# VH-VL binders against Protein disulfide-isomerase A5 (PDIA5), part 13

Target 1, 129 residues: Protein disulfide-isomerase A5 (PDIA5), of Homo sapiens (Human) (q14554r378to506)
Amino acid sequence: WMQNPEAPPPPEPTWEEQQTSVLHLVGDNFRETLKKKKHTLVMFYAPWCPHCKKVIPHFTATADAFKDDRKIACAAVDCVKDKNQDLCQQEAVKGYPTFHYYHYGKFAEKYDSDRTELGFTNYIRALRE
Key: E = the ipSAE of ESMFold2; O = the ipSAE of OpenDDE; V2 = 0.75 times the mean of E and O plus 0.25 times the DockQ between their complexes.

## First folded at step 3 (VH-VL; framework fv_patecibart)

Design p3d (from p03 with light chain S91D; at its last look DockQ between E and O 0.04; V2 from the best seeds 0.00; counts 0 for: pae E 15.2 > 2, placed apart)
Fold by ESMFold2, look of step 3:
Structure p3d (fold): chain C 129 residues (1-129), chain A 118 residues (1-118), chain B 107 residues (1-107)
Amino acid sequence: as target 1 above (129 residues)
Amino acid sequence: QVTLKESGPTLVKPTQTLTLTCTFSGFSLDTYGVGVAWIRQPPGKALEWLAHIYWNDDKRYYPALKNRLTITKDTSKNQVVLTMTNMDPVDTATYYCARIGYSYFDYWGQGTLVTVSS
Amino acid sequence: EIVLTQSPDFQSVTPKEKVTITCRASQDIGSYIHWYQQKPDQYPKLLIKYASESISGVPSRFSGSGSGTDFTLTINSLEAEDAATYYCQQDYDYPYTFGQGTKVEIK
């Protein structure tokens, strides 16, 4: 006899699928994309990492704050994806999350300050001029 | 344990250059994300941010005064120096240095009154 | 440049009563507003950060609220030691600016 099980719930969208102002990059386009931006703050992450999950809303809000300045990008790299494995190794990512600042695609420094929207935003504002 | 202290002349003649030194302890400018700011307050008036400098030597100035201001640091001495050229009686104020991360001024010096006497 | 306008410029308030100080920004600054207390002949002291976040060692009678353009500092039960001038300050964008101040006196 036929049972009527509940329909499964729709999958939650990933961070990449949420259509935010964050630039989600992959190994194939990382260098080209960053070279076109005067200032890029990049979050290297793993989707399952609890520390990453805590920071994602803050980093997303930071990207929104600068969305109208085409010289600035807040970008993210999912290091769990196979196509990003070489990139994350090349950038010496040892843990998640890791934040790097790039100037026209050149690595400038590691960001180790406050992991809040205000911390990220103040850092980027200090560099904008 | 964090302290800042302003030092320099208290009386300056018009057209002269003011040099103020902020000497601090309990933190270092070799620390990521740390900076020192200068803020002034004319007698009986509001606070006015002038400039700040970060650990990585990034500098910002109040735009209307940027051609008169220079901010520098000496990390090994725990000092930040503000130079302001062409002083005028309207520049009479108490000058403060303060610690800044990327936000708000959490520790302030006692301030030093600089009088510009015509 | 972002202008911060405080209201009122001056208040004379009976002890134990509530004090409300407003700060209005000339544009949306999110929650990038901080409040300072300055007693006579003293340096300013940070009271509230990011519109509403408390500072360790600041009495709980001080609180902040607001977002966007309209912000409020509240002293729920005024003490004699709270007689001071209060400033709001934004760091949303350069140049960083302060409000003109609100002087609070004991009546």
Scores: ipSAE 0.008, ipTM 0.539, lowest interface PAE 15.2, mean pLDDT 87
Fold by OpenDDE, look of step 3:
Structure p3d (fold): chain C 129 residues (1-129), chain A 118 residues (1-118), chain B 107 residues (1-107)
Amino acid sequence: as target 1 above (129 residues)
Amino acid sequence: QVTLKESGPTLVKPTQTLTLTCTFSGFSLDTYGVGVAWIRQPPGKALEWLAHIYWNDDKRYYPALKNRLTITKDTSKNQVVLTMTNMDPVDTATYYCARIGYSYFDYWGQGTLVTVSS
Amino acid sequence: EIVLTQSPDFQSVTPKEKVTITCRASQDIGSYIHWYQQKPDQYPKLLIKYASESISGVPSRFSGSGSGTDFTLTINSLEAEDAATYYCQQDYDYPYTFGQGTKVEIK
């Protein structure tokens, strides 16, 4: 029906382009944004990383679950972007995905538990207590 | 308009190395999220992903063939090159290069049939 | 690797009839499946992306559905020009893999 398309279809919306409660951060606003939140769970990722793909829905759902809490944020950093490479290195990201918990912008600990919505949610809830 | 075209030898002897070049237009490998992949298809058989390379030089290979495959890009020439060592008759197939529009293969070349025969 | 199993392997269909092709993944892959159409002696063409998202230029009679492990490509009313082999493909995990293909012929 269509032998030669005239124009390439637009790429799929990136995670950043999706309407979610995840804060997509870059090197120039990372620290500033984190300082404004009491609790921030940050996902460092590569967009095409299979492991990241597996977790993104869970992380997104978690972000949405806490969207009404102004003290809590779920954020993501695309480490593949050139502007974020230094940031990811500074944050000692060794692989994808990596999850860091920040308290008022200060690194607190690496999250290395269940990478599910339930896991993330439970973790964040525990932080609020 | 996006186009891709495969070029290289159509006949390779066993144990020799195959070098295929994908020349494309209508897009750039400087664009974030863009990549080029190689997929092959033996005659009358299914498609098999071999490798791909992204704008940031991130490379991925089919594990079973990883030791035989090398993928490189020349962004300035809009070219991606695939090398496959130690070719065998079983590697006879139509080899396609395709654009990865972030994750899926949205544009394909016409493919080039590579026959491995003594 | 993730194995995609299509069914049926072959289907002969009368024009205007509904065609259903199934792709089953060996594990949950969410919506990270894409469909391609390949006519004889032609290169594959992207038909559906991410299980159900349409591609510009593709007739509306083509649709995709499913999530997790079971996916379906549907042609609501088969046209003669739809004779082709259809492949599902996953990019949920490496290596990217294709189904074995479903050949659709016109009666």
Scores: ipSAE 0.024, ipTM 0.686, lowest interface PAE 5.2, mean pLDDT 92
ESMFold2 (binder alone), look of step 3: mean pLDDT 94; pTM 0.944

Design p3e (from p03 with heavy chain Y32F; at its last look DockQ between E and O 0.04; V2 from the best seeds 0.00; counts 0 for: pae E 13.5 > 2, placed apart)
Fold by ESMFold2, look of step 3:
Structure p3e (fold): chain C 129 residues (1-129), chain A 118 residues (1-118), chain B 107 residues (1-107)
Amino acid sequence: as target 1 above (129 residues)
Amino acid sequence: QVTLKESGPTLVKPTQTLTLTCTFSGFSLDTFGVGVAWIRQPPGKALEWLAHIYWNDDKRYYPALKNRLTITKDTSKNQVVLTMTNMDPVDTATYYCARIGYSYFDYWGQGTLVTVSS
Amino acid sequence: EIVLTQSPDFQSVTPKEKVTITCRASQDIGSYIHWYQQKPDQYPKLLIKYASESISGVPSRFSGSGSGTDFTLTINSLEAEDAATYYCQQSYDYPYTFGQGTKVEIK
């Protein structure tokens, strides 16, 4: 054809669609993926949650800080997706965001400290010792 | 069982450097998530966070005072030291050290009043 | 810098009555708010962490609630020993900041 009609600009990508160091997981691959990592900090979230949106830049920066350590993952689970709802119930997620630490895929503790890049990175650095 | 105590001069002159030492017992700065903070309170006024240092040597300072403050720790001595340069009469306050458990101050020293007078 | 505004500044209350103190943050801070009691001539004491979590050794008449920007400390039945100044403190972002304080007196 002679014309390329004007298309509207694409919508801004969602967090899951962005190319970041955060590992976005689903219920079907959560357990097996985490078993291959010595340390995983998981953010359970809802895309519409205002507090989740505010933490996303901090968690993303944390993932970037550890991107070259193959034993560490910063992962995220969208609990609104149908395929993830059973997982989020199994993990006792009652509010958003919720942060869990896993050791080789085994739940170890809930992370309840500062939800800032500093809080996350200090926590993970201590685990590497 | 957890205790903290502030020590140092109680009277300094304007422009001098204040050095305060927090000596604590009942915990160690090897403990994950634990730190020591310095908070001050001018007479009859509200509390003001100044600085803290965590077990992993992460340090944070009140931004407007960052160029005047230095915080260090000696884990083997159970001590944290705050240095504040260029003291001014407006810095007259009770200075507290406190244990910070992740992000709240769960144990406090008795405080030391530092008076800055010409 | 996150500003915490407490209300009221002063409250004179008859013993056994309920005391309510509010703390409003200048932005959403989730539940990253902590409450302290400072009696006259004493150092502060932690009462509540993370908006509503209890502290061992603190009387059950003290409770906290709220999330986002609006937080409340409640003393369900005021005792004479509760006469003090109360502070909220946020740990959501640096610098950590305190509210201006709420002085509670026995009427």
Scores: ipSAE 0.008, ipTM 0.548, lowest interface PAE 13.5, mean pLDDT 88
Fold by OpenDDE, look of step 3:
Order: structure tokens, then sequence, then C-alpha cells
Structure p3e (fold): chain C 129 residues (1-129), chain A 118 residues (1-118), chain B 107 residues (1-107)
């Protein structure tokens, strides 16, 4: 029936369409992009995921907070997209949202703490130290 | 062809545990984005979502019933099982299992009427 | 939980007339609303997903619109076979919830 169902539309505009500092990554540019950043926090998500929707504003705000730091990036991967499914599997994404911290493109750890702007910000700040 | 079918007891005594099995075909719970949900409907009443489980074993429950509900899957058997403890006459309803197309229910079983009575 | 309120609860409509069913959400849920049709003694059937997206096999006379809090299911020209109870369902947040239903009868 639906071998690869299309991602449901989130509230308009879509997260990707929004003018934010979040880097929306796909399988083709994921690794290359991460290698260029000292610290990258990646949100693996599904647009239809209620918890993802709740966290997206916080994550976005965090990204904006660090937008001027070239060494830091907040990125997002839509795991529902066909082209990203393999990536998400490779990154051992088991649920949504999942947050991974990468250091110069290398997986460092899973972020499993407070999923708020404050939480994310504090975490990233700590990484800078 | 996608099909789902509910099976289990149709009569349960109060305080007993209900165990329902959803057997499906035409799809696999190994498929990304696929899940199975349980929805019930009391006679003449509206639909009520109870729980669902996704391919990645992500489980969600209706909060008010969370302590009574357990959902599990056996992907190899194409089965999803719902257990509901401490059944009460108010839990009398037709229980449906349905496939989740991400966040909507695109295919449903025929439902099974479960009556809770002494 | 997000409460979905449908209106009206009941409609008696003449065939070929336009039917409009409204579903109002207690909060902004974007487009995360889905519509179902349930005929007597049958299981619900998906009609519309994500407010306005069509479902294969569903007659074109069924359409959905809306965003945010107010959603509408429209049957452009009611057929006798459309007598049923219609439900909206939100998937914006857990728990997933349904409207109370709108029963459509044929005059």
Amino acid sequence: as target 1 above (129 residues)
Amino acid sequence: QVTLKESGPTLVKPTQTLTLTCTFSGFSLDTFGVGVAWIRQPPGKALEWLAHIYWNDDKRYYPALKNRLTITKDTSKNQVVLTMTNMDPVDTATYYCARIGYSYFDYWGQGTLVTVSS
Amino acid sequence: EIVLTQSPDFQSVTPKEKVTITCRASQDIGSYIHWYQQKPDQYPKLLIKYASESISGVPSRFSGSGSGTDFTLTINSLEAEDAATYYCQQSYDYPYTFGQGTKVEIK
C-alpha cells in the first residue's frame, strides 16, 4: 500500500520552511556538514511526532541563540523522509525525538536530558567549556 | 491487502484482565512508520483511543488508563496484544485494532465487542 | 487533553444537498486532524487525513479544510450511502482524541 508514506504536514509553515538557524540535514550532506562543526546537536525527528512538535520551538530557539557561533550547530533530520531513513537507522535512532551530540562529525553521546531551550543551551554551553 | 482482526474473550468479569490480540496481514511492523493502535467504542458512544505501538516499539497509552494498559507486539507473528486490567462494566465496548499510518488510522479491524458483566 | 467538539451533533439532510461538519479543537493543532466515517455496525473508515488530504478510494465529494482550531468536513452532494456518523480525530498531541461524532441521516 504505502511503501514510503509521505511525511504529514506540520503546522504551517513547516519547520524546514521556517527561517531559523536550524540546519536541516539529509543523508547526502549529514556527515559532511557535521564535520565542519566542532559541536553539533542533532535532533532526529518525525514531523507527526507530538513530542517532537513540542520540542521543536525549544530546539529552534537554541539554534538561534548560537547562530553567531560558527563552531556550533543545531541540526535536524527528518527521519520520515525516504532519503533519511537509512541515516536514522545508521545513527541508531530508536525513537523520536532523539538528540545526538557530534564532535567534528563524530558521534559523541546521546543527549538525554531536559528538552527545553534552557536544557539545550546549558548543554551546548557546557560543551564550549 | 491489509487486514486486521481482533481476537479475545467477548465476556469478561469485573476486576478481570482483558487480553486482546490483533492479528494483521498485508503489512509488517518492521516497516518504518507503521504502527498498530487500539481504539474502543462503547455502545452508542464516540471512539476512544487507548494505545498504540510503532515498529520501533514506541508505545503510547491513554493517560487515564495507562496503569491498566499494556501493549506489546510480536512482529514475527504479525500480532499486537493489548491487556487491560481491572475491567469494569464501563469498559464494555467494541474494541478495534487499527493500523497507524503515522498518526492516523487507515485500516481497521471489524472490532470485537467486549462485555464486562458479572 | 485536546478536546474536539463537532457541530452539529446531528443532521438530517436531503440527498444532493451539501453537508458541512465542523470540528473545533481546544487548541491550535495545525493540520493534525483526520476524519472518519462510520456506518452503523461497521468499523470507522478514514476519509480525510491531515485536514485536507484525500484518501484513495474515497469519493471526491468528500473534502476537508481548515487549520489551527477550526476544521470542516464537506460532502458536496450527499448520497444516500453517506448516512453515517462522522468523527474528527487529532494527532497533534497525546492522547489522541476524537470528536463526539456527527450523525448524518438522509431525509
Scores: ipSAE 0.012, ipTM 0.657, lowest interface PAE 8.5, mean pLDDT 92
ESMFold2 (binder alone), look of step 3: mean pLDDT 94; pTM 0.955

## First folded at step 5 (VH-VL)

Design e02 (from g09 with heavy chain A32Y I105L, light chain T59Y; framework fv_cilgavimab)
Fold by ESMFold2-Fast, scan of step 5:
Structure e02 (fold): chain C 129 residues (1-129), chain A 121 residues (1-121), chain B 112 residues (1-112)
Amino acid sequence: as target 1 above (129 residues)
Amino acid sequence: EVQLVESGGGLVKPGGSLRLSCAASGFTFSDYWMSWVRQAPGKGLEWVGRIKSETDGGTTDYAAPVKGRFTISRDDSKNTLYLQMNSLKTEDTAVYYCTTDTYELYGFDYWGQGTLVTVSS
Amino acid sequence: DIVMTQSPDSLAVSLGERATINCKSSQSVLYSSNNKNYLAWYQQKPGQPPKLLMYWASYRESGVPDRFSGSGSGAEFTLTISSLQAEDVAIYYCQQYYSTPTFGGGTKVEIK
């Protein structure tokens, strides 16, 4: 994995370049954006991480399922970007992917359940109460 | 609960062959890269080789001492990892552990209890 | 291969006292893109498989007591046990995963 010091660029469009309902956040707008949403599930990831790559389609499908609900967001933070490293350290991200649930911008809990569209959607639906 | 259970170890003569198995449960085996790590009696740990997930190409990598003699394979339908050992030498005597290879994040997270391979001269 | 060297080979410490183990790599294991050291620490008790204690040099694995801490960067690393307990008697290994995995020779921690 790390014999090449720099991660190679992906051959396809990056997750951020794809047109999806996932909110791609950076350190500069993270807290302000989360404060405006009642429920936000955040995926902290690294583009080189194989486990992250497998979850991305499931997380994206989840975001798209809730796109019309203005109280709910699915957001992602690329922890490899220089400007996001302080944020990821501050949020105690210890590995990739890491999933945190925030209620009006306040950290409520770490999501440890199934990394599937079904798992994510069931979790978010349960939070509406 | 994650469990890894190795089997197939035993006594074999130099030049012989053995096949080790590792039965995995409690996680999505097909998503994980897997490694074999060995430990000679009273000695330290030595990485043997790895196999990537099918999604990542299913390719294998080996430590220099075993390359050309050992082959790693997997059967995702049975949640089982294999190590085929050929042309065994007395220096291959060790406890062999299977482990989840989260190399890109933390190294080796989950380990089995190990199976002893003894190559007698 | 990156060569990992541990010192001391063995260490005897009284209960409640500090234990310090050193690990040196022949090359830097600091990954420039994420500024993380690809260095792990393992604990192995007799008859048991190794258990992950630390990853990225200083990040404690879930369930590991806070008396265990890792420090260092680049090519020189330290594992510290601030107050040795009876259950901490084990052999400790450092391991780099910056390239193909290699382990240190191990440090045996005993009670004096």
Scores: ipSAE 0.000, ipTM 0.526, lowest interface PAE 17.6, mean pLDDT 86

Design e03 (from g09 with heavy chain A32Y S53D T55E; framework fv_cilgavimab)
Fold by ESMFold2-Fast, scan of step 5:
Structure e03 (fold): chain C 129 residues (1-129), chain A 121 residues (1-121), chain B 112 residues (1-112)
Amino acid sequence: as target 1 above (129 residues)
Amino acid sequence: EVQLVESGGGLVKPGGSLRLSCAASGFTFSDYWMSWVRQAPGKGLEWVGRIKDEEDGGTTDYAAPVKGRFTISRDDSKNTLYLQMNSLKTEDTAVYYCTTDTYEIYGFDYWGQGTLVTVSS
Amino acid sequence: DIVMTQSPDSLAVSLGERATINCKSSQSVLYSSNNKNYLAWYQQKPGQPPKLLMYWASTRESGVPDRFSGSGSGAEFTLTISSLQAEDVAIYYCQQYYSTPTFGGGTKVEIK
């Protein structure tokens, strides 16, 4: 029984609007926020990118899995926002998604393995051990 | 904003003792390795010692000139780093800086303004 | 301990000209497992604490101007300031963190 079939569904929340353990960062707070965590995996993305949309649930699940670990963070940067364009250029982001690992806020390496929850969690666990 | 503020420096006689403190703010102090680095007047930089964070064992390491005389400790509940200096010598005269120690990637990121320790008769 | 040697002890460079500072380590500071050189550069101005400029020999710290560049690998390293500005007058130190940290003796950069 379809109630109100003509009513459009409510718009889906943006990634930033979802209540998750992902730290959504902007150019103004990127450096200082990352310096507070020993290990941060950062996803640089564009909201319109289909590859990014596919990865977001996996990355979010990874962030939620490590939410109780004080030394680990999963963060995201929207490279389409005006305030983030200088940051994404400085970090040499040439495509979306791009994943970087930072140690106390310093770029250590690019993550270029499997874009799945399993891939991300295995990578982060290895950093901790 | 990350801040490190050293205190406890002053004039002391050879053989004396001083305890330096470093108050940290603007970051999760308990997650960082911390170091002390000193600089004698008009001279270069010399690493004094470090203390690891709890997860990495909370162990300390010291430069040879201070080993056995200096002790580094930390109080994570107070975001404070300490340097206990015993059996002070005139060659320990220096500005003492506390620093964040990101050993695995690079040297020392954040530095305090330093506190002067003068050892003289 | 790894001994760090800097040259020259001091140099005078005209505004807008290139300054080159050399740093040698007594043994390689290249970690073969990650192919990184554990070498940093610091800038110290009178009355101020040192400021990190460069890590992993050639990676510029955030906020450091493009005129600063690092090069070299293994045991020989160079810091270059491509176009010296008045605010660059300082003492520059190299530092290895491959083992127990040690600093070079410093190079004082002055305006001619």
Scores: ipSAE 0.006, ipTM 0.625, lowest interface PAE 10.0, mean pLDDT 88

Design e04 (from g09 with heavy chain A32Y E104Y I105L; framework fv_cilgavimab)
Fold by ESMFold2-Fast, scan of step 5:
Structure e04 (fold): chain C 129 residues (1-129), chain A 121 residues (1-121), chain B 112 residues (1-112)
Amino acid sequence: as target 1 above (129 residues)
Amino acid sequence: EVQLVESGGGLVKPGGSLRLSCAASGFTFSDYWMSWVRQAPGKGLEWVGRIKSETDGGTTDYAAPVKGRFTISRDDSKNTLYLQMNSLKTEDTAVYYCTTDTYYLYGFDYWGQGTLVTVSS
Amino acid sequence: DIVMTQSPDSLAVSLGERATINCKSSQSVLYSSNNKNYLAWYQQKPGQPPKLLMYWASTRESGVPDRFSGSGSGAEFTLTISSLQAEDVAIYYCQQYYSTPTFGGGTKVEIK
C-alpha cells in the first residue's frame, strides 16, 4: 500500500553520504590516511550535536577549497559510532565538535579559532607558508 | 480515502496572529510526517515547515522566512495538524496547504484544498 | 538549501504535440545507498491544490497517464508530456525531498 509505509524511511543524507571533499575516517584507516598527508585538520563530531551541525557546511566548504592540494586534507570522525569510540578516546576527544591538526599523522595542536570557512581556510593557508 | 481539511484562514492585520488547523482522515495520521506549503496569489509553491511523526522524534523544521514566527504542532489523538502563525507580515498572504510528507517515498502525496490567509491593513 | 530552477517559465503547445519541462537542482539529489533521485513533479490546475504526478524522478503516481514521463538523474531532470491533451493545461512544479524541501518556480503549460 502506498499510503501505509512498510519500508523504513531512508534518513536524510548523512554527511558521509554527501558528495564532498571531506575524508570520512574510521578507526581502521585513520592513522594510515593521516601519514600520507602533510597537513590534516580533523573534525571529531556527533551527528546529533547542534554545534556540529552548524559547522558542517563551513568545514565542507573548506575541504572543497583545498581538494586539489595533494598535501592537505580535511577529515571527519563520527565519535558516536561504536567502531570509532577507541579512536576518539585515544585522541582525547572530550566534547563535540573538537578540531585537531596533524602533521604527517602526528598530533600538533587543537584548533580553537573561528568555526567558519574563513577561519579554517586562513588556518590552513598559514600552515602551507 | 485520504482527506485533509484545512481551516482557520481569514483576514488579519500585520503583526497579528492566526492558528490554522488541518483535520486528517483515511490514514494512520500518527505514522506520517506532515508539512505546510503555501502559495501567494499568482505565485509558486513554498514549503513552510514540517513535523515528524512521534516515533521519529516529533521534531519540527521551518523555512527561513517563518522561523521564529510560526510553530507547527500535532495532536495525534484528534488526527489534527496545526500551524500557529505569529507576527504576521503582508508577505505571509497565501493559500496554506497541509500535506502528507512521505519523505522516503514520494514527497508530498496528499494535499488539502487549502485555506486563504490575507494579511493587510 | 538546495535551489530548484525550472525552465521555461511558460510553454504554449498544440494539442497532440510534445511538451518538455526542465528542472535543475543546485546539488545532486541522488541518494547513493538506494540509487534513487529524491525528486517529485506536481501538477496544479486553476483553483485546485497541487497533485503529485511523479516521484523518484521517473515513477508515475497511480492514475497518472503514461503520456507523462520523467527522466534525468543527479541534478538535471525533465518532465515530458508526449501528446498534450486539453486536461493537461496546468502549472507544473518540480520539488526535491533529498533534504529540506524546495520547489522550482513552476512552468505554465497552455494550449496554442
Scores: ipSAE 0.000, ipTM 0.481, lowest interface PAE 22.8, mean pLDDT 86

Design e05 (from g09 with heavy chain A32Y E104L I105F; framework fv_cilgavimab)
Fold by ESMFold2-Fast, scan of step 5:
Structure e05 (fold): chain C 129 residues (1-129), chain A 121 residues (1-121), chain B 112 residues (1-112)
Amino acid sequence: as target 1 above (129 residues)
Amino acid sequence: EVQLVESGGGLVKPGGSLRLSCAASGFTFSDYWMSWVRQAPGKGLEWVGRIKSETDGGTTDYAAPVKGRFTISRDDSKNTLYLQMNSLKTEDTAVYYCTTDTYLFYGFDYWGQGTLVTVSS
Amino acid sequence: DIVMTQSPDSLAVSLGERATINCKSSQSVLYSSNNKNYLAWYQQKPGQPPKLLMYWASTRESGVPDRFSGSGSGAEFTLTISSLQAEDVAIYYCQQYYSTPTFGGGTKVEIK
């Protein structure tokens, strides 16, 4: 029989529930985790945001592309979670998505270029060693 | 919270040797490149040399005036940076600063208070 | 080595007025592959170590007041203090890190 129209569809897995190379960080482990990586690109997002939803596949593909590089990480912070609100305020997140680049845990700059796998990948590869 | 504390400065005769230490706290010292920068009395800043983190190869680089005479080393187990100064010249008289070196990102972002080295007869 | 030249050597400015410091490099410090100028500005107060103010020519270090701004590209750079405060009395240094690090001679900023 066809699906009951009154019943809600099963929820899609959250980004955090998906098995990807993206490091999902929270306020309690953000600083410690970032200090262990030479280069980290962080996506601050809200799960309900349509612009965030469009970028997630591109950001995930970028993280997967660099999964074997010990010096590089792609991380994400859900700014809607109560426990992350202080972190997102401290990092001056004014909208979603917001992308920050950190060098050994220190904020370097905001990423404002193309929100595509190619854009993110080219940015990371251009980081001079 | 981040602190860099230099020690070992003093008076030495030309041709002598001194070893400077920099004790680091409040950050993950082993992850950071470190540099020494000096400043002669009443003069400007001059970079002396750097040492990379062990994960980046642990190699050293030196400014031309000190190359062959000065050696930079680190002991990550003690969070300490060293500058071994040999064959000292009067031109080496300066306050020596320990600083974190971000290479191509932020320049030198944390600095110690400095230690004075005086080379005179 | 790349030679850094600052002007003026000293500058006296009234409280609330604008201070402008110039820095020239003997070669371009712009890295074309990432479009970044490897140029930093430092503030040094008497008896204190230098403090990082600005990196990549125009990016303000965390905690530095917005009255400090950096501009320029390639070989000519400017540090501007839009409204001088008493705590801004210091010597300011530019520094290139495109190659072996070198500093400008410094500019002393004083209150009139």
Scores: ipSAE 0.013, ipTM 0.690, lowest interface PAE 8.2, mean pLDDT 90

Design e06 (from g09 with heavy chain S30D A32Y S53D, light chain T59Y; framework fv_cilgavimab)
Fold by ESMFold2-Fast, scan of step 5:
Structure e06 (fold): chain C 129 residues (1-129), chain A 121 residues (1-121), chain B 112 residues (1-112)
Amino acid sequence: as target 1 above (129 residues)
Amino acid sequence: EVQLVESGGGLVKPGGSLRLSCAASGFTFDDYWMSWVRQAPGKGLEWVGRIKDETDGGTTDYAAPVKGRFTISRDDSKNTLYLQMNSLKTEDTAVYYCTTDTYEIYGFDYWGQGTLVTVSS
Amino acid sequence: DIVMTQSPDSLAVSLGERATINCKSSQSVLYSSNNKNYLAWYQQKPGQPPKLLMYWASYRESGVPDRFSGSGSGAEFTLTISSLQAEDVAIYYCQQYYSTPTFGGGTKVEIK
């Protein structure tokens, strides 16, 4: 016997569509935006990547923790988007997630410590000293 | 668009004083270290001195030839850098450039067009 | 102070040919903690301010053509222009920022 099909649930908002303190950057505005901040931690990611999905809440919480600090930013780049492919190649992104620290828009080092809010916040606080 | 505009250059006699200004726009001036670099006519580049941003202590450093005679200051509310030059000598004759100073990465990233200072009797 | 020495003082190169400029520092400008050479290259055309070309010895500034490359480590550095174009006629300066900033004497690049 036939039942009425359930409507599919509405699609969940993408990270970019969520209202957070994370700066979502694209190839066209990456350099100019980063030059305006003394310290920026950038997460290069792919929306389909399970490891990225696990880190997103931690990275978002970190961005929100520093939202009132004019000199600090947490930014993200979706490397799957066509318009970001050249940027992710130029920044030597070889896998997802990849975390880079930029000082006035220039690459300073890769972040390879704990992918938790505590790990990220401790790293950024050390940069402010 | 980042822009640095120097002003205040001119002709001054030996022993005189002159104050240069550098008006900055298009970036967060208060976050940047700033430097002055000079170039005597037909000669190479010579660093004059720097001033750090507030977070890094707001301290100044000077090249030996100008130490004690020149003073660098900044007014972050006006996005302006200053160079106060006292006890001027003929060897101070040069085009003076203001520039952003990211010592750990770039050296000198953005430069103004320069202002000419001529010290002559 | 660290003394920077450039060679040659001037260089004449035909269009499309390779230009090579050398820069020596009186002491190493390699920072062991981050393994970066604190050495920059600038281009200055007549009537213009210097323009940053390279930082950390080999990192090309945004907008600088691929024909410009920097190499070297420690105390000896080279700026190479792989195929000289007419617009590359300029004076080139190396600069260390490992300590109190100092510049080389400059190398004037001209077309043969």
Scores: ipSAE 0.006, ipTM 0.620, lowest interface PAE 9.2, mean pLDDT 88

